# VHH binders against q9p4d8, part 8

Target 1, 280 residues: q9p4d8
Amino acid sequence: MDFMKPETVLDLGNIRDALVRMEDTIIFNFIERSQFYASPSVYKVNQFPIPNFDGSFLDWLLSQHERIHSQVRRYDAPDEVPFFPNVLEKTFLPKINYPSVLASYADEINVNKEILKIYTSEIVPGIAAGSGEQEDNLGSCAMADIECLQSLSRRIHFGRFVAEAKFISEGDKIVDLIKKRDVEGIEALITNAEVEKRILDRLLEKGRAYGTDPTLKFTQHIQSKVKPEVIVKIYKDFVIPLTKKVEVDYLLRRLEDEEDDDATQKSGGYVDRFLSSGLY

## First folded at step 19 (VHH)

Design z23
Fold by ESMFold2, fold request of step 21:
Structure z23 (fold): chain B 280 residues (1-280), chain A 120 residues (1-120)
Amino acid sequence: as target 1 above (280 residues)
Amino acid sequence: QVQLVESGGGLVQAGGSLRLSCAASGFKFRSYGMAWFRRAPGKEREFVAYIYSSGGRTEYTDSVKGRFTISRDHAKNTVSLQMNSLRPEDTAVYYCAKDWGFEETYFDYWGQGTRVTVSA
């Protein structure tokens, strides 16, 4: 897809291609992280005496990366969502004016705090080489963590694009559920068990393919590889449910944008009637 | 309710042509991908062709590439399969299918089929 060409962004072929590529990135990053032990000191608040900072080594390292990346316009892109919005800085490059594809509130749909929590408490123990520490690899371990977190965030928040496509296609049905504030109904409407099964089956095959590629053994210094079933379980238990949460959160507010980007500045339309009636 | 009705099947000599049509109703046709499948006697259903909702992207099984063309008409709510250079192995019941899947392909509705017989 090309975010500068809005007509390509919600094309189902482009959406599927993007989701498939994000899967590959996540699997690769999990395999890279699996070379390290769980290393709980990386995630322990104030384990290290970081000047002028209260948090974990990972928190600090990721926040510094995001501060730098914001200055080169990373978070101007519609598909990038920060873990630490409060550290972002003004870019010194000319602004890119991406055409509007998502609703005006899309950057407020952010589940990165939950992603970070699940990553450290559930995903790391599931993919790590062992339960202990590797004091000589703290930096390398945390760098691998950053890649995992950023790829998970991108995949999960891509749910906003999927939700917009579903809204355009099934809008009449979704509109009724939004008016009723029927969270469970929206989740049921956007869910298809066979689609989820196909996603999980593809992940299993990809995980097996990575395990049978002998070139990965030479280039990655792999001490252990993630079992394909662990990757599938992480998607089933965390990635897919969080993606659906993003979709539901996005859809619940979608009627705010039906007439314009700012209902207080313009009159009329579907969203304005909802706001006036007290539906939100 | 979603309805898919195929037409245009029949008997044709090898080397001939047929055009199948699928009339769609009960859903926002322009929002969904559409496909043709076929089932030959004694065989499993086989993918033939797929067209995305925009109409600009298509996919075909290898055995029909260059001979079959899938197209759609958003004004008439139809998807068509132009079949040229027909062979006896193209003999099958042809089914129209609606793709619901956004994250991955999933065909949620199927037509009853139209029979194509290609004589040697």
Scores: ipSAE 0.530, ipTM 0.803, lowest interface PAE 1.9, mean pLDDT 86
Fold by ESMFold2, fold request of step 21:
Structure z23 (fold): chain B 280 residues (1-280), chain A 120 residues (1-120)
Amino acid sequence: as target 1 above (280 residues)
Amino acid sequence: QVQLVESGGGLVQAGGSLRLSCAASGFKFRSYGMAWFRRAPGKEREFVAYIYSSGGRTEYTDSVKGRFTISRDHAKNTVSLQMNSLRPEDTAVYYCAKDWGFEETYFDYWGQGTRVTVSA
């Protein structure tokens, strides 16, 4: 997909292709993190004497990375969501004028606090090499953590694009559900047990392939330490439910961007909405 | 509510051509991907062809590539399957299916099917 070409961004084929590639990135990042022990000191508040900072080493390191990345326009991209929005700074590079594809409030749909909590309490213990510390590798461990967190955040918040595409496709039915605040009805439109099973089955297959096939592009030089069943559990218990939360939260607010309840205007096609608004 | 009605099946000689059509109603046709599946006697239903809502991308099972063409007409709310160079093994009931239009490909509605018989 090309974020400078709106017609490619809400194309469900492109969205689905991106979600599949994000799975590969997450699995690779888990494998990289699995080379380190759990290293609980990385996540302990005030474990290290960081000047003028109250928090964990990971909190500090991630926040500094996000501050620097914001200066080179990372968070100008519509698919990047920061863990620490308040540390972002103005870029010194020329501004990128991404066309508006998502609703105006999309930046407010942010579950990264929950992702960080789940990552440190549930995901790290499940993928780490063991339960101990590696004091000589604290920096490398936390760098691997940052890659894991950022790929999880991108995958989960990509639910905003999926939700927008669904809003456009359902027309008047979804508008009625939003007006009624019918959360159960909205969830029914975005939930399918057979789809969830297919995602989990694909993850099991990928986990086996990446761990046993060194010729795969993403794992050809690394022996996997992460059991495929752990990857499946992380998706089932955390990634899928958080994605659904993002999708529901996005949809419930979607009428904030509409000025007219006319079904024709509200249910216009993806291309028609873009063309009529002159987005740039 | 959602209805898919296939037509255009029949008896055709091997090497011949046939065009199947699927009339769609009860949903915003332009926004959804569509597919054709088939079930041969004694076999399970199998994928034949898929067309995305944007109309620019198509996918085919290997056995029909180069012979079958899926297309859609947004004005008529129809999806079509042009079947050329037909073989006896193409004999099946052909089904139209609607993609549910979300995070994964999943077909939530199916037509009743149209029978295609290819004689030797």
Scores: ipSAE 0.456, ipTM 0.769, lowest interface PAE 2.3, mean pLDDT 86
Fold by OpenDDE, last read:
Structure z23 (fold): chain B 280 residues (1-280), chain A 120 residues (1-120)
Amino acid sequence: as target 1 above (280 residues)
Amino acid sequence: QVQLVESGGGLVQAGGSLRLSCAASGFKFRSYGMAWFRRAPGKEREFVAYIYSSGGRTEYTDSVKGRFTISRDHAKNTVSLQMNSLRPEDTAVYYCAKDWGFEETYFDYWGQGTRVTVSA
């Protein structure tokens, strides 16, 4: 996705391509994580004496990563959402001025806490090489976790773009649902059972295909590979639902920008401005 | 109500050209990708070409690459398929389709089709 080309960002095909690419990344990261045991100690609060830090080893390491990543403009990207926004630092690189494509409140849509919780409690046990601790690989384990978490976060929060595209495409139908605060109606409108089925089928196939790749980033000897069925389950139970949550949360607020515009200028709503600008 | 109406089909000799058109209505045309499919006699429906909603990107099945061109006109709500260097193997009913899939290619509406016959 080229965020410097706003006219392409909400393109249905481009969104699709982006989501498919992110899928590959997530699967790869799960496979990398599967080299290590579940390592519950990594996720336990204050399990290790980390100086000037209250939290888990993962929390600390993730926050440090985000601190570094922020300085290289990672979170200037419209599709990146940090887990620890309070640790972000200014970049020393030239600023990238991305055109605004999403609603003004888009940065407030954040389900990272839930992602983190689900990842440590549900996803890790499913993809890990085994239960229990692996003391020699705590660092590597946590590093792999960070890659998983960041890729999941990006994928799930990409629902904002999907939601915006849906808002524009559906018009009055979705507006009516939003006005009624009809969450179920909105969810139904943005959901297609056949599409979900196809996604899961594709994941299964990809999972099987990835299982044959001997080249891993962290080790030459793989302890375990992720079962394709587990990948499918993770998407079905967590990734897809959380993405929908993001979409719904985004859509429920979507009229806030229009109300503000009506209050200031009788000129066309956000959607009209976006469409009139030729950006979509 | 969503409507897709194909036109432009007919009989043409091998090596000839045809231009198919699909008129779209009942939805925000510019928000959706559009595709052409075809069904040859005794065969299953197959993908031919796709054009992104922005109109700047296109995709083709291998057998038509370099010969077929898909385009769209947002002002007219039309998608077209220029078919050059036609071959007998291109004989089929051609269908216009509306894209809906944000994560997987999925077409939710189809036209009735227009018949293209290429003689040897």
Scores: ipSAE 0.792, ipTM 0.909, lowest interface PAE 0.6, mean pLDDT 91
Fold by ESMFold2, fold request of step 21:
Structure z23 (fold): chain B 280 residues (1-280), chain A 120 residues (1-120)
Amino acid sequence: as target 1 above (280 residues)
Amino acid sequence: QVQLVESGGGLVQAGGSLRLSCAASGFKFRSYGMAWFRRAPGKEREFVAYIYSSGGRTEYTDSVKGRFTISRDHAKNTVSLQMNSLRPEDTAVYYCAKDWGFEETYFDYWGQGTRVTVSA
C-alpha cells in the first residue's frame, strides 16, 4: 500500500498483504528477543542512574529512539504511533503532506502504554530464553525489545485502517451501535471467529516453517527458539484483543467526523466524499 | 437482503467458450471482493477465481489459469467469468460468492449456482 495514494490504503487486498507482512516482522523480532534472558533489570524503574530521566532503561532507550526518529518524519506517517508522544520533535526534513484517509482523531487512538505493560509483564516471560539477567547484554536485549514493541504497535494500531474500511463497507449497521454507545455490540459486529481462527492457523504454519528453517537453527541457540504455539498464544491473548480494542475505540468516535458536515449522513458518507474528492 | 444471482450456464462443446454473470444486490458491491467456486458431480466445492474490490487484482486456481478471466462491473453490480477452451472436467455447478473478510477471506453469501456442462 502507498500512503501517498489514498485509493490503495483501504483496499482489502492491500490491508491483508500488510497484515501478513507485519506477522512476519513480529515473528522474526520474537525469535531475536528469545536469544536473551528475561532480564528484569531492563524494565525496572530507576534501576540505572540515567541522567535527567525517571523511568526504566527500556523507557529511556525507546524514548531516545522516538525523539530521533520523529526528527526524520517517522511519526508523520499515518501508520506510526509513538510510545512517548511528549519526546517528539519537529522534523528538519521537508514535510510530507499525507492525504487524510483516517478520521481526524486517529492519532488519539493510542494503546502503546498497554502494549508496553503487556510486553514487559506477559510477552517477555513467554519468549525469553530463561529467567535471570545477562548483565553484559543489557543494550542488545533492550534493542531487541524496541523492535518487538514497534512492530507490535504498528500491527495493533493498523486496526484503525481496518476499522475505517469496516465503517465504509458496513457503516449502516455500525452507526446504530455507535449512537447507542454499545461497545459490546460494536465488538461483536467487527468480530468473525472463523477469520480469527484462520489468522491463528497461519501463524502456527509460519512458526513451524521458521522452526524448521536451517538458517534459524544455525544462527540461534536451540533452547532460545520460540515454539509456534507461544507465538499463536501471544496473538490470541494480546495482539488480536488489543487490535479489536483499537477498532472499537476508533469506531465509537467515528460519527464525530460525520456530524460536523451538516449533510444528511449515513454510513456511506465518507465513501461518497472520498470518491467525489478524487481520492478514488 | 443480499442476493447473488448467477446466469449464463448451459451446454457447451469441448473447446468452446461460455460467459457466466453474477448479479449482486443488497450490499455495497464496490466494497467487497467476489469469487467464483464450482462443484463437480460427486466432489466438494472448489475455488475457481477471485477478484478484489478494486478490480485490478485477480487470483485463479491453477487448472483454469490462462483459460478463465474474472471481471467486475461496478456500474452494473455484476461479476463475470469468461471461460475459454472449456474441457469436460470444467463441468460443474458454478457459484458466485461474496467475501466479507477484512483481515482474511470469509465468504458470507453464496448464489444458488448455474450449471455448466461441457460435452466431449
Scores: ipSAE 0.517, ipTM 0.799, lowest interface PAE 2.1, mean pLDDT 86

Design z23
Fold by ESMFold2, last read:
Structure z23 (fold): chain B 280 residues (1-280), chain A 120 residues (1-120)
Amino acid sequence: as target 1 above (280 residues)
Amino acid sequence: QVQLVESGGGLVQAGGSLRLSCAASGFKFRSYGMAWFRRAPGKEREFVAYIYSSGGRTEYTDSVKGRFTISRDHAKNTVSLQMNSLRPEDTAVYYCAKDWGFEETYFDYWGQGTRVTVSA
């Protein structure tokens, strides 16, 4: 997949390959986080005397990472979604002009607040080494949290690309449901229980073997700390439902980018179609 | 409304060639992946070949790699399977299938099949 070549982005083979790789990254990050205790102080608001800041240690550390990363163009990429949009700063590097693939409102489809809440309240307790505090490794613990959060965010918000591909493929059916504001109908159209079952079955297999990632297979002591069933449960209960929420939210607004009498126009108009005919 | 109609089956000598065709209708053909499966006598249906909706990307089961070629024609809404260097173990009913899945493969419609017999 190459975001500078929009024709490669919505290719279903590339979408599936990206989703499979994001699964491997999430599993690896969960394994790395599982080496630490739950360490609830990391997530407690104002637990530490952070100068000029009101929030948790994780909030501070993640926001600082996002501020720095924005300056080197991380959040200019179409597949990166910030947890703290208000801390982003202008890049000092030459700007990359990515071609438009997603609808104009795509950057407004952001469930990172929900991801953060679920991560700290549900995911961390499920994957941590145990209850208690990681006294001598708070920084390392929070860095592992950041990797988990960023990989979860990327996977869940990739639903925007999946939704766009579904819209192009089933647009006539989806357009009718959007006009009716039929949220349940849209969710039903984009859902297939057998597809979800196969995803969960693959995750179970990967959790047992840790996929095809050579580093996981070569670091045997790590594999004893993470139960495959926990990984599957996290996907089933949180990752898949949040991804579908992203897809539905994206689709409900999709007609904002179309004229109501012509759903085939994406970019350009008569001039683009005329030039594509080979007359000029 | 979705229809998949296979044709091109028949009797062929070992080492020979045969071309199967699948005519597709009732859906936006360009948007979906397509596949060929086969069912040998007394055996379960097995995957043969897959072609993605775009990019010309294909996948094959190991036993047919280098001998079979899947292709598609968006103007005719057809998927073809060119089968070369045929062996008696390729004898089966061959089925065309439509892939519904986006996140993962799922075949929601199947053709009636076309019989291929390879004589020793």
Scores: ipSAE 0.445, ipTM 0.764, lowest interface PAE 2.4, mean pLDDT 85
Fold by ESMFold2, look of step 19:
Structure z23 (fold): chain B 280 residues (1-280), chain A 120 residues (1-120)
Amino acid sequence: as target 1 above (280 residues)
Amino acid sequence: QVQLVESGGGLVQAGGSLRLSCAASGFKFRSYGMAWFRRAPGKEREFVAYIYSSGGRTEYTDSVKGRFTISRDHAKNTVSLQMNSLRPEDTAVYYCAKDWGFEETYFDYWGQGTRVTVSA
């Protein structure tokens, strides 16, 4: 998809292609992280004497990466959501003016604190090579963690794009639920158990295929370190539910961007105005 | 309420052509992918062709590729299947289906079907 061409962003084919690619990236990143031990010292607050910083080694390293990357416009992109918004700095590169596809409050829909907690407490123990520490690999381990966290964040917050597509498509049904503040009704309307099952089945298939993929033999990491069932469980227990939380949180506020007299009769009115303006 | 109504079926000789149409109503047609499936006598329903909501991207089962063309008309809310070089094994009831799935394909509504018979 091309974020400079809004009409490509909400297309179902492009959404599915993006989701599949983000799955591949997550699986790859889990396999790369699985080369390291759990390494709990990486995540322990104040384990290392980092100057002028209160937090874990991972917190520090990720925050520094985000500070640097913000200066080259990474967090200007619509699909990037920071873990540490307070460390971002102004870019010194020419500003890119991305057309608005998402609601004005999209940047406020941010579950990265939850992602970080779940990653360190649940995901790392599930994918690590074993318990314990690897003192000579602390930096490499944390770099692999950053890749995992950033890919998880991108996949989960992509729920904002999926939610916008669902809003446009589901018409007056979702508008009525938003007005009633019917959280369970919104979640039910955006959920399909068979769709979720197909996502999990595809993950299982990919996890098995990556275990036999000869291209992994030429990396510095050994092949087949993560059981496919673990990847599926992480998606089922954490990625899918957090994505739905993002979708619901996004939808509950969606009428803030609509003209009140149009909200119930023109649920697709944003897209229609978008098309008439030539941006879609 | 969602409705899908197929038309255009009939009897045709092998090598001939037929164009099926599916009239869609009760949903925002341009937002959803659409598909054709078919069921031959004594067999399970099988995928034939898919068209994405934008209309610029299509997928076909191998046995019909190059012979069948799926298309959609957003102004008329219709999905069409142009079937050329028809063979007796194309004999089936053809069904139009609506894809609900955003993250993955899931067909939530089906038409009643239109019968296509291809004689030897």
Scores: ipSAE 0.599, ipTM 0.828, lowest interface PAE 1.5, mean pLDDT 87

